# Designs tried in a protein design chat: miniprotein binders against p81326. Part 17

Target 1, 226 residues: p81326
Amino acid sequence: MLHFGGFIMEINHISKILEKEREEYIRNKVEEYLKQGFSKDDAVNKANQSWRTYIGHRIQDVIYNLLKKFLKDSGLKVTTDKALNNRNLPEELDKVKRLIAINYGEYLFLPDADVIVYKVENNDIKIIAIISVKNSFRERRFETTYWKLKLKESPVTSHIKVFLATPDKDNEISYKCPNGKPKKMRIILEYELDGIYFLKEDFEETEKAKHFGKIVEDIIEISKKL

## First folded at step 16 (miniprotein)

Design Z1
Fold by ESMFold2, look of step 17:
Structure Z1 (fold): chain B 226 residues (1-226), chain A 101 residues (1-101)
Amino acid sequence: as target 1 above (226 residues)
Amino acid sequence: GPEEILEEAEKLMEEAYKLIREARELLEKGDPESLEKALKLLEKAIELLRKAIEKIQKALDQGVPEELRKKLERAFFLAEWLLMFAEWLLEYIKERLERQK
């Protein structure tokens, strides 16, 4: 089979396919907001924010479905932050929610975890990994790192692996030293996180920075050690 | 035997891969007629991949020498990976067609 490498890389095309819609999407949203009475500047800002939400949600859905499909036979379950925020949580998901919550004195907050991988053993739940999906790094550059550091503060959550998945269309973190200059975002994210998984071909691969196709094997191997 | 099953599955996967690539090219053209053709190609690719997966699973269930087992498991993973992408692309193109109607 002379094309097997190409098979595993097909998933990388999803971001490029979706990005083709960007200009039309933004134009339509600007027109919609102008009809609602927003100024031109406000309409443009709202349209760009809407696009970032749309793209992030589309990529998150793909990642969720892929992990759910491939991790099932290894006894691993997958859920999302959206599912954990629903009313009337089943007992299992309520336990998942409580196991990842961060304590801020009188308040409990969930980390910004788009996809959560866990297992159930003898009616007990163990959180294996949290995957944050980022389409761009223009804002919230180190949010994922913050949540990793908070999870490390408690012995109960310190085992949880925190991964970042990204197409990194704008090459914000693809290389450690582009043009000979250290890229602070890439260096800090790679140092603090347990892994970065790229949905593209052109990036500097390291032990922690890998193409997305390796995430399934990595999570399975981690689960065997935990 | 199991070696022949692997060869048959790999041929199905190669054919499906070619159909998926052609569907992506048609998606880039973007007109409704090209999108309708892309849907047909993806439906066929999905059928071929499901057949390949079934053949590989049957061969694995029979028990095989370790070297052949590794090849079958690799093919199974790749076929399922490609099937996931083909299914996503099919649904995406359906959405694009609905917006154009």
Scores: ipSAE 0.613, ipTM 0.815, lowest interface PAE 1.5, mean pLDDT 87
Fold by OpenDDE base, look of step 17:
Order: structure tokens, then C-alpha cells, then sequence
Structure Z1 (fold): chain B 226 residues (1-226), chain A 101 residues (1-101)
């Protein structure tokens, strides 16, 4: 009998493998910042911040490429907020950009959207989902929730699903009530978002909190209802 | 028949999975020789997975009962998933080797 679960769970090792580089990365960056004239304390702080950005991008790239691959056969497309930050966008991406924009009166701003899933039907763009990728929740803990709530305020964007994908390396949101104590962040994120997808094995599974392996199926199902 | 093809594909997937796990263990050692061995294992795993995927796809293309179709599609998904990981790991190890030079 195929160890079906084992195959999917291999993705959990990506974060662990990447995290092993942290010590070396930090050491090198500290040295670099010291050479630039920063104090030791400042150098360490800057190095840690640099690492968070670096590891975040690496995980985001994996998730992006995975979604791109697995959604392609279903006719779904993926892009990123970074790709939308161009002056000369193709028509399709320009439409995507406009369809995720949040109105602040005189200004339109884009939500943080690490991955954007959309489909093209009859030359019309339909935004399906935004996936936020977070390695840790030390900073901007509820930023994704903010964007979800803002997207709900407009009939143009209210249908867009917002998902969080995370390895949750520090076990900040893996369980709702570990040791009988409610984890505010897990409870709020699960309540406000459309789903949380974990790139790990050790977490409390619920209807909205699932292993990352389920995200493809869930997105495809949502896309059929639009 | 399609059922036999599925069984063959599953065997290939199991073999590939074994190789991937072994490669991951070698990566933990981190020395250049271990990394080179890991690359070879991953290349073989990738080959096996591609073969499995091809077999599954061929079976799906022949038309199968719904129950078998679902099994094949699941196997297909799992094979592609494992392939993605193997390819990522391969590239990661290559990058590590380049940094050690």
C-alpha cells in the first residue's frame, strides 16, 4: 500500500532544510554589516531581518512554483504582487492588478499578495484566491487578516479567497489551545481567513486549517464555483 | 490492463520515495561526497517518477471506470508532488555544491 501520506509530507522538509543555513547566513551578514560600520548589536539585528526576508522569499518561491505547476492543467493561472509592480504590464496582468486593488478614496493600493490565482474566461479575469506566505509571525501578525477584511468591503473583491501558507516553524499558530490556553493568533487567523495551510505535520487540523497538500484541490473547487 | 499499470506505477513511486529519503539523509551529512551521491539518487528518483507519471497518464488516456480513474488521478497527483520535491532538492544540493567550491 502506497505511503500516500509520506509522499505529500516530504514538502515539510523544505523549510527545515532551508533553516539549517541560518547560522552560516547570519554569521556572514553580521560580518558584512560590521564592515559597513554598524555596531555589533545593529549588525546582528540587521542580519536577522535579512534572514527573515531571505527565507521568506525562498519558501514563497517554492509555493509559487508548486501552485503554478499543479493549477496549470485546470486552466488556472498564477502571478505575484511583485510581477504586478511593473510600469508596462501586459493587458492580462494589468486587469489582475486592478481587480485586487483596494479603494482608499483618493488612492488604490494592492494587498500583500505573495501568490495570486486567477482564471481567464471569455476574456474576463476572475480572481480566485490570494495566498500569503509566512515563515514566521514575529512581524505583521495580522496583516493578512487586515487585507482579507479590506477585500471583503468591496463587491469587486469580496469573493476573493485569502489563504495563509506557513511552515509555522515556531509553532505560533499550529494549535488553538495548547495546554488549555487559547492562542489568539491561531484563533483569529483561522476565523478571519478562508484557510490556513501548513507545510508541517504537527498541527491541529480543522475544516479551515489543513496540510498544504490540500490547497490545490481547494483552489480548484473554488474556481468551479465562480 | 490499467490496474496493472497502476500497480507498476506505485512500485516506481515507492522506489523513488526510498531514494529521495536516502538523498535527504545524505544531505544532512553535508560533505561534498555525500552531496554528490545524493544527486545521483535524486536523478534516479526523478527518472522513476517521470516513468510512473507517464504510465499513469497512459492508463488515464485509455478510458477507465470511475473508481479506477480516481485512483489513477490520486497516484498521478502524488507522483507529481514527489517529483516537484525531488527536483527542488536536486537544485538545492547543486547550489550547495557550488557554494562549497
Amino acid sequence: as target 1 above (226 residues)
Amino acid sequence: GPEEILEEAEKLMEEAYKLIREARELLEKGDPESLEKALKLLEKAIELLRKAIEKIQKALDQGVPEELRKKLERAFFLAEWLLMFAEWLLEYIKERLERQK
Scores: ipSAE 0.702, ipTM 0.861, lowest interface PAE 0.9, mean pLDDT 92

Design Z28
Fold by ESMFold2, look of step 17:
Structure Z28 (fold): chain B 226 residues (1-226), chain A 101 residues (1-101)
Amino acid sequence: as target 1 above (226 residues)
Amino acid sequence: GPEEILEEAEKLMEEAYKLIREARELLEKGDPESLEKALKLLEKAIELLRKAIEKIQKALDQGVPEELRKKLERAFILAEWLLFFAEWLLEYIKERLERQK
């Protein structure tokens, strides 16, 4: 009597649970910023920005820990852009960092790749996929697409799969043609990215747009082809 | 036999799922007494899920017919996903209680 959706759908509740903290979080942060001497308007703006950072990090941590758990027995390792920015970087992670960096002439930048999946074979590192975690599409709507295009420009990074993971609680990209009208964001993201993975069930499923529960098997399948 | 093991594991998983849903309802209330009760339910759910996973793995290790193996593998995956959520929720509620101290 068990079914696939019943247990895996519990993951969908994580973002809902975290969202219920919002009002209390904002209130506490406004008080904190007012004590630092900010005006009320500035304190509110800073508190809202703080919330967006907080909720994004919480969702990213969940995705990181989930992938780390489910990919380890397949010989796949997982890290984050936060870990790659640490001052004292282990040799393995330093190699990962160099392999995903994008060269802009005299400057070298990391893509905004929240979670990175790679494998290690004979001391060699192969980047499999990067997962961009987005809670909202209000800003930098196509940033993930930009990084995919940049990675495609070089033969040494063109194999790297770029995925988007999102609760999409406001239905900004959940459907291609809601009410018969094409949603440019969904259509372009699905066209350019290697996959979109939703942390909810209310979305239009396609070959590239799937429930987040499918991401583990997809990554494992990809890793076998490299 | 392996069919009995699968049935036993699925019963454990269903009970754990019930406990997890009850814990989510208690979290909605948010008061410290409800949160403490939710922690106890989640600890029990985690225990049941680990037992189910152990039973499924032992059945898979014995070698089973292909059709039953697929059912066992599906149950194993479902139990592991539910366990991940239960462990996350347990840690989340512990964090909530620490903030209330």
Scores: ipSAE 0.724, ipTM 0.880, lowest interface PAE 0.9, mean pLDDT 88
Fold by OpenDDE base, look of step 16:
Structure Z28 (fold): chain B 226 residues (1-226), chain A 101 residues (1-101)
Amino acid sequence: as target 1 above (226 residues)
Amino acid sequence: GPEEILEEAEKLMEEAYKLIREARELLEKGDPESLEKALKLLEKAIELLRKAIEKIQKALDQGVPEELRKKLERAFILAEWLLFFAEWLLEYIKERLERQK
């Protein structure tokens, strides 16, 4: 009997594996910044910031590639906000960009959208979901929530599901009430977002908080209802 | 029959999984020799998983009872997930080896 849980759970190791690069990465970056003339303290701080960005992108890339692979057979397409940050977009991506834009009166701005899932039917584009990828929540803890709320304000974007994918390295949102104390961030994120998907085993599972392995199924199901 | 094919595919997946785990252990050592060994293991694991996927697909194409279909589809998904990880890990280790040069 295939250990169903074991095979999917291998994905949980990605974050752990990547995190092992930190020491070497930091050392190299510190040296680089020192050569640039920064103080030791500044070099360390900059290196740490660089690491956060680096590891975040690495995890994001994994999730992007995973979703791209597993959603392809369902006819779903995947893009990123980075891909949309171009002056000359193909028509399809230009439409995607417009369909996720948030109105601020005189201006339209895009939400943070690490991964965007959409489908094309009869030459019409339907945005299905936006996935925000967070390695840690030390910075911009409720940014994803903000964007979800903003998307809900327009009938054009209100249907778009917003998901959070995270290894939750520091166990910031893995449990709602550890030791009887409510974790504000977990509670708010779970309440406001359409789902939280964990790339780890040790978390409190709920209707909205699931293992990342479920995200594909959920997205496909949502896509069928749109 | 399709059941036998499923069993064969599952065996391949299990073997691949063992290889992947061993590769992860070797990665933890981090020395170039261990990393090179890990690559070989992962290459084999990937091969096994691709074979498993092919077998599963073949069984699905033959028309199977609903219960067996569900099992095959589950196995298929699991194999693809494991394959994704194995391929990722392979690439990761290659990158690590390149950085050590």
Scores: ipSAE 0.827, ipTM 0.917, lowest interface PAE 0.6, mean pLDDT 93

## First folded at step 17 (miniprotein)

Design G63
Fold by ESMFold2, look of step 18:
Structure G63 (fold): chain B 226 residues (1-226), chain A 83 residues (1-83)
Amino acid sequence: as target 1 above (226 residues)
Amino acid sequence: SEEDKKIEELLEKADELLYEAEELAKKGDYEEAIKELEEAVKLLEEALKIAKELGNEDLIKLVEYLLKLLKYLIEEIKKKLEE
């Protein structure tokens, strides 16, 4: 049956679990920067900045590896924009890269997609979904919606689903405003994207705003239609 | 490879144990849920050993996270057992 759902269903604890790493990480990084000759204040500031980058990448790695494992038996493959930026790509990944690239006249850019799900049928590659992982919305709040809009501009990429995965630990999009109305950022993200998948338990659920545990089932269902 | 196949089997068994442990905890069978989670921890510790032998950094990070998840869940269920 579908036994592989337990780890996915319990991912809503990820922020609590990974935050426990913070104290030791900061301590080790401060020591490292002090040995490099930075002042105590600079070392602490650099360590805190390093933590914010680290925790974001850590969440991305967990999501990538879980999706890779859970989608494998459905014939779905998973890669990252990091992997697609390597030189001398394998032919399969080079095709994936070309299929999601966006044309800006003289320039071609990849969407800022953290995780890419695709399938291979008879040497054809079909891009199923792009998942953007956001720990915080402080920088580039609507970057994911921008990339969805750009992908919709071409008939060859318009089918690609664009999802947001987030713990939203600062509650920037999880709840209504004090006046009872949904937050503007939440409204825009939910309207423009194909789905928002929360990496936590408590948030306002809708048809498009779900627990992350639903993402594997949703991706598999989409893939059956392509 | 045989090592990759073994890790997949260990992850599959651990995931099944987690699923069953959550069903047990939902029914109030906390002691049995903890036993299943502790068995899953043993399986993941074995998987971590193999992942380190392979030098697979992504797999090491995943299994380390899953171990932390299981230990977190055990701790939470033990709190409910003591209530």
Scores: ipSAE 0.568, ipTM 0.817, lowest interface PAE 1.7, mean pLDDT 87
Fold by OpenDDE base, look of step 18:
Structure G63 (fold): chain B 226 residues (1-226), chain A 83 residues (1-83)
Amino acid sequence: as target 1 above (226 residues)
Amino acid sequence: SEEDKKIEELLEKADELLYEAEELAKKGDYEEAIKELEEAVKLLEEALKIAKELGNEDLIKLVEYLLKLLKYLIEEIKKKLEE
């Protein structure tokens, strides 16, 4: 049994737990925006938008910290795209940054990489996986797919697994064909990505669509093949 | 560091207690499940204290979330007892 298995499995409640902060957050933000001179309606709208961003970051932080902790014993390391945005990077992170970069001719750009899993062997860095964390799919529905396809185009990055982790609170991708109607987004994401990991119980499980509790084991297994 | 190891040990023990509590709850032993979770909370509170002393923001955030999780689970089980 993987260490911290209970905590990983109970991640199903993450959305509900973090949503408890919403009322206070919204109240504080509304007050802030009112002080800035916004109307009440504008303040509320801006607060709600801010909350969506905030809760997304909170979920990402939890996922990052869980993975960082649970992968540590396997010798795997975890970082984020945010950490890579620094001008002065340690050598190890500088290498990580370079190894996930996508070539656009005159320019190199980083994919969206909320969580990056890598290993260090004999001072060589091997990127294992990139995990995109999405709370909802209201915007940029196929952005993760785009990055996966771009990573496939280079022999340098083609081996990198790209995973999506989501609570899918709006049930946009939880099922492939609910009531006989295909969910385009689920089908495409599952086809293009290496895996989808749900932070919930109510979803259609497939070879690629799994509970988040499986992600640690899957990453470790992948790491052994690289 | 020694402190980091202690935090890891506390987290592992708390995870074990959570697992046991889940099994107890599945069997309908809700009172005992709550006791296990409450013990896990104590372990995490100690871990949080150490993490704060170390100034490790990542660990602080993690442990704070885990504490919220355990407290949430306790509340959910308590609701089942009242049913």
Scores: ipSAE 0.733, ipTM 0.890, lowest interface PAE 0.7, mean pLDDT 93

Design G74
Fold by ESMFold2, fold request of step 19:
Structure G74 (fold): chain B 226 residues (1-226), chain A 83 residues (1-83)
Amino acid sequence: as target 1 above (226 residues)
Amino acid sequence: SEEDKKIEELLEKADELLYEAQELAKKGDYEEAIKELEEAVKLLEEALKIAKELGNEDLIKLVEWMLKLLKYLIEEIKKKLEE
């Protein structure tokens, strides 16, 4: 009956489901680092950093695969910046890469674009949106806004929507004014980005801050305007 | 391919069953919700087998996530049924 229903709407359990893996992952990583000669304290710190990278990749994979599945019938294609870094790119993906890369003289860099949505019309590629996936904002808190601003600088890329997707389990950006104090990070991210999509139920909803279950409809609507 | 069409059918039916199960759970029809989720699990286990035979990494990851989600939801609804 409804194509966009259950699995995309029920993403809000992702943090609880994946957290079940944490204890065993950390234990195994600490043992690995101890065998490499690190102190106990260093091994624990390295294991926690390794977990943050691991969980971020797991969340990216889930989002990528859900969007790939649920955007397919609307003629929209999905890729990742990791796929675009492959040495032997198919022609279509090489074009996608060139259409989002930012030129810094001798170097080209992809924006923070964990997941990329595009369409192909008459052998022409149009980038629709870039989704940055963040589990935590401890480091590089505003990197996504930097990339949005860089994309806005060129008429070739200024149409590209830049979204943030996050479980935000620690409530770093879930509310604008928790306890009456403005939360700078939430306010700036919401102001600068085209949207924030939460992978949980408990957050302050606005025109730009929505549950992840809305992202498929939003992307389809945007694609029809381009 | 025929395998691709079969997987698509299995995923679409599982998604419909999940949606229906969550609507049943909201109404308090927990036993019926669990039955629909268990059927969805069977469909996804079949889809996972086909995805593995195809060697399709993206489909395998998608279906494994979907199975984890369904099993989590079944456990949560069973807790409510026992209340």
Scores: ipSAE 0.759, ipTM 0.902, lowest interface PAE 0.9, mean pLDDT 89
Fold by OpenDDE base, fold request of step 22:
Structure G74 (fold): chain B 226 residues (1-226), chain A 83 residues (1-83)
Amino acid sequence: as target 1 above (226 residues)
Amino acid sequence: SEEDKKIEELLEKADELLYEAQELAKKGDYEEAIKELEEAVKLLEEALKIAKELGNEDLIKLVEWMLKLLKYLIEEIKKKLEE
């Protein structure tokens, strides 16, 4: 197993590193929206919203690439919901897509799955885990929990682990009871999900809440039980 | 492939250098830490070149991130040297 201990541990800097791009990004987007005829205030607001989306995707990409690399030697594969949003999928990805689908009676829908970890064994696909990547919890705070609960309802998907990965830069879920006050979001997410992995050092560690560096080992261990 | 193996070797060595550099920095050996990180950057630049030649987009993105991280760390350590 390739040990990239240095790079895994230094993921803690991801928020600071990406934040350096913000000023230039915002400036460029504001200019773009002004050219489109928006007011200055609207342009700034739109630019900020665009940045939130952009930085979220960047973090997701980093996590995806790291997991893909670190899990490769264990024979595990990684894909994304984006990759599954294709009309013409390879057989392997088509199987992956079907195996994560949630039944709503007449319709099947996919859960939000920023990263999907699976293995191929004897030509059979086994879904191991879905990782949701969240930079901010301002919107759709319990969406990942919803998908976990929905996946749990079917014997086809009930075994799939659902993890949350986050830098939690605003310390929204880093601690359960800071100053003696329970943080509802942390408690519920930790209770409902199979794990929370922090891309930072300053957090309350528990059995389910760990540093991101542990996710590879945890996934490999889970994969051995399937 | 032989190229994949070479990239893996380069990444492993870069990771080792990163780890050593961080330990050196913790001890206050900032100049030596920077030297090791700069060496790691060179290794990753070589890896990036190979990855681009292979057309492996995921690997390219990974190495680019690693490079960005190393450059950031070098800058942070340099700031400590100037203090």
Scores: ipSAE 0.789, ipTM 0.915, lowest interface PAE 0.6, mean pLDDT 93
Fold by ESMFold2, fold request of step 19:
Structure G74 (fold): chain B 226 residues (1-226), chain A 83 residues (1-83)
Amino acid sequence: as target 1 above (226 residues)
Amino acid sequence: SEEDKKIEELLEKADELLYEAQELAKKGDYEEAIKELEEAVKLLEEALKIAKELGNEDLIKLVEWMLKLLKYLIEEIKKKLEE
């Protein structure tokens, strides 16, 4: 049995833990917006939108920092698309950026990814995986699959694994056939992506759909094949 | 880098304590699980202090999350003990 981090295994509580912050966050934001002159109704609406952005960023930060910590001893490095979009990149990150860029003729664009895992061997960089973190599927439902398909089009990026990490609080993709009917979003995401990692306990587990606690072991094993 | 070595040691021990505590909780040994988690909290509080002295924002965020998780688990296990 391989030893894995307890903290990465217990991340499944993340939505419940962060939700406890909501009441105070909303109250403080409403007061802030009222001071700016917004009506009560507008302040509440803006505070709720602010919360959705805030909690999404918090989940991304937790995943980034956990992966950075727990992949380090296996010689794997972790960065973010935000870091790669900064100007004046260090040489190493500039190489990472070039290695994941998608070619659109005269233009190069980074795929939408929240977290990128790579390794460095003798100043050569090999991209292992990108992880898209989605708190909900209200918008951009299949954006991650688009980027997987684009990465598959080139021999230089076709090896890159594309994962989705999500708490899926509303059970939008947790089961393949809820109530006996196929859930299109779950089936397509699972078919096209290399893996879906759930930040909760209750979901239908398959070879590609797993608890997030398995992601470190999976990434390490993939890196050994490259 | 003695500070970096100390933080890594504290995080590794806290992670071990968390794993042991969750195995104890699965067996119904809630009182001992809580004891192990409370020890892990103390180790992470020291790690947080060192991380703040170093000004390492990523490490501060990681340890703050780890503390939130441990405190949540302690409260959940205490509820099970009362049942």
Scores: ipSAE 0.720, ipTM 0.885, lowest interface PAE 1.0, mean pLDDT 89
Fold by OpenDDE base, look of step 18:
Structure G74 (fold): chain B 226 residues (1-226), chain A 83 residues (1-83)
Amino acid sequence: as target 1 above (226 residues)
Amino acid sequence: SEEDKKIEELLEKADELLYEAQELAKKGDYEEAIKELEEAVKLLEEALKIAKELGNEDLIKLVEWMLKLLKYLIEEIKKKLEE
């Protein structure tokens, strides 16, 4: 059993745990927006929108911290796209940034990379995986797929695995064909991405669709092949 | 550092306790499961203290999450015990 296996496996409760913070968060935000001069209705709406962003970041932070800790013993390093947005990057992170950049001719842009896993060997950096963290698929449903396809187009980045981690709160992609009806999003995401990792137990498991508890092992295995 | 090692040890022990507690809960040994989780909470609280002393924000956040999880699980098991 991997170290911290218990904590990784019990991540299933993340949505429920974080939801407990919602009431207080909303209350505070509503008050803030009211002080800014917004109407009550506008304040509530803005607070709810803010919550959606906030909860997404919280989930991302949890995943980042878990991966950072659990991959450390394997000599793997973890960073985020946010960390790469700094103008004064350490040499190591500057290299990471360059190695995930996508070429658009005159411009290089970074993919959405909530979590980036890499290793350093002999002062060379190898990017192993990018993990996109999504709480819901209401917006930008195939954005992660787009980035995967773009990364695949270059020999520099084609080896980078792209994973999706999600609690799938709304059960949008938990099953491929519930009641005999294909779920387009699940099918496409599973086909295009290297893996989907669920922060829940109630999902259809496949070769590419797994419980989040498997992600550490999978990443370590991939790292050994690079 | 020595402090980092101590934190790691505490986290590992907490993880073991969590695993054991979940196995106990599956068997219906809810009271014992809660005891194990409460012990794990104590370990994490110590880890959190050390992490704060070190100023390691990532580790602080990690341990805080773990604490929230354990407390949540304790509550859920308590509910089952009351049923």
Scores: ipSAE 0.795, ipTM 0.917, lowest interface PAE 0.6, mean pLDDT 93
Fold by OpenDDE base, fold request of step 19:
Structure G74 (fold): chain B 226 residues (1-226), chain A 83 residues (1-83)
Amino acid sequence: as target 1 above (226 residues)
Amino acid sequence: SEEDKKIEELLEKADELLYEAQELAKKGDYEEAIKELEEAVKLLEEALKIAKELGNEDLIKLVEWMLKLLKYLIEEIKKKLEE
């Protein structure tokens, strides 16, 4: 598969493509909430909230599926935290789950991991990267950073790369100092994370801030060092 | 499986066509770009059929997304042709 040729590079249109579904989605949700007894204003607000969640999941699914496909030939596998949220897991996924778990003393918890990239060698699981997918930064802006820092605290997980993938529709992190004003979020995320991958073309590129089209190659390169 | 290989082949060809089409579009060769994208759509439709037959939900979702993308791009290029 061509890593830099087609579908990965053209992910820039994801926001526009998915936004075409918004009107119908909102209409249907509003109707649903009205039937549930909500006021029109409440129904609209809830529908909009639902849409934000929905579109976030859709973007995540696209990224997951793309990575799954384009990493496959390199012998790399992908999963999600959702897939790990089961009591009964196959051995492989159970190992993956354990290898990304964060220790809180009496408890182990999983980081938010929209996409988990790992490899299997001689029945040994090596976690390569966690990709957090964010459509917007309205809420939980530094959550990904928190998880990165927590993963760094353990020798078991310190090697795991944490990436952020985002279309950054609102240009919250696309530039470091737009109009001469530093964007705290961009600076902190870029500093703390191993990389930011943009699902768009209009952004300030740096060593850590790249187009999503580079993520496959980067992950493969990282995997070779493990 | 042979079906898996076929899907992979179809997706690879579609990816190549997409790349070529976008390069053509950048050069202003919109008609040819559209033609290649339409060919890619056909390949993906075949892939989708196979994926559905296999019951591979991830592949189904992937191909459906790819189809949406290609159709979107075709529409966008068509708009440019009309300008």
Scores: ipSAE 0.791, ipTM 0.916, lowest interface PAE 0.6, mean pLDDT 93
Fold by ESMFold2, fold request of step 19:
Parts: sequence; structure tokens; C-alpha cells
Structure G74 (fold): chain B 226 residues (1-226), chain A 83 residues (1-83)
Amino acid sequence: as target 1 above (226 residues)
Amino acid sequence: SEEDKKIEELLEKADELLYEAQELAKKGDYEEAIKELEEAVKLLEEALKIAKELGNEDLIKLVEWMLKLLKYLIEEIKKKLEE
């Protein structure tokens, strides 16, 4: 039985589709900021900054909703770190939160976990995977690897798979050795993470670096081992 | 619920139509591929209406993305017909 639909496989078009929204988005945001009293130059700068935030959240939402839909029939559930930070947390999600939290003495913090996949069996919760969604790697380039290493430090979290999902439109990590020189960011991310899933066609495919369309099969296979 | 079952059926049929349309496009059957994608759009427009009536924000976002993807694909296949 194929659990993968055409919609999950065709996500490779996401950057092209969302880029078509940019001109109208920027125009509308500039008008909004001008109405708030910002100068012309400040309004343009703020609109471009707003676009970068918008596109990142937009990609996260697409991934979350696709995974939620296409993992449902396999008995897998999906949540987000944003949902886990709500004050009125249902018992199930409170357990999920406790199972991924990292201890820093008197403080507990959630890892970078844009999307979290888990299963529930007889009220027992098993965290399967955490997916970090990155549109670009301008800042906090290795944040996801930091969280992978922290999760490995405890036997209660060391089984959790940590994936990176990215369109990587600007080819920051798409190839290992472009022009014959190792790309540090791609090499380290691929080495440390459990997988990188690209939301585009053009990248160097490896055992760990795959098309996003493969992620549903991979998660289901992992869940059967837990 | 009945609404949840209806939406699920619409999404599943739309997904099947998308898969079939892409297979048709690979064979060069662009006009039939477009017809199937347009049918999928109609199913998703119905699903979106139901999702909005339910107030299900996650489902609304999913269906809106699916519609945007289908319309993008229709546009791209129409370009191939013009060549």
C-alpha cells in the first residue's frame, strides 16, 4: 500500500510557487508600514525582512500539514514546538514535551524541533523524529547539529532521529564538493544529522541526502523499529 | 464525523488525480493531464469550503497549499502545449 501521494512528491516546486507571491507581498507590506509612519526606505527594509520570516513559516506550515496528513494512516502523530509551548497543554502533548526537553540544570529547553513525529501505543509515547525546517542558512547554520548532539547525550532521547528539511534554493548545502572543494556546511550537516531532505530536484543525492518525497517512507520504517 | 469523512474522500481522490495527471504528462498527454488536474481543483475547492465551515485551520492551510500546487502544475503544462 502506497502511503505517498502526488502532493508530497510534488513539493519540489515549493520555492518557485512561493516566489510568485513575493511581489504582491512586498507591495502590500510596504503600504502597511508607510501607513504606520515609517519612512520609504524603512518600509522597504522592513517589508523584505517580513518576507524572509513569512516564507520560512510558510514552508514550515506546508511540511507540517503534509506530514500530519500522510503519516496519519500509519498511526503516527505530528506536532510542533510552537504547539508544545502553549500554557494549556493536553496531557498527551505535555508528555511529548517532557520526552524531548533538554536539561540544563535548573532549566529545561526544547530543541530546534519545528516538526515532531511521535506515536502513541497504550498511552505510551515514543518520539520518532524531529524535523528542522530551514529556508536559508544565513544564521545559525549548525543549530540543528547542536540539538542532535544534545539529544545523543541522554539514553532517553538518543534514539530520536533529527532531520533537516530545506528547499536550499541558493545551493548552500546542495553539493558536497562544488568546484572540487568540500562544502563545510553540507559535509558537517550530513555527517551529524540522520538525514537531509531537499524540497527541490537539483542536489547531490546520497544515503542521507534525499528528496523530501522519501521522508514519509523513512519515518514509517523507523517507527516500526520502536 | 461526516464532514471529516467527506474531506478525506475528496483529498484522496484529488491525490489520485494528481498522480494520474503526472503520469499522463510524462507520456505527453498534456490535454488529458490538464483535465484531470482541473477535476482535482474542483474537489479541493469543495474540501476547502467544508474545512472553512469546520474552522479547521490546519486543514484549511493544507488544502490551500494543495490548490496552489495544482494551479501551478496546470500553468506549467499549458506552457508545454504552447510550444
Scores: ipSAE 0.739, ipTM 0.894, lowest interface PAE 1.0, mean pLDDT 89

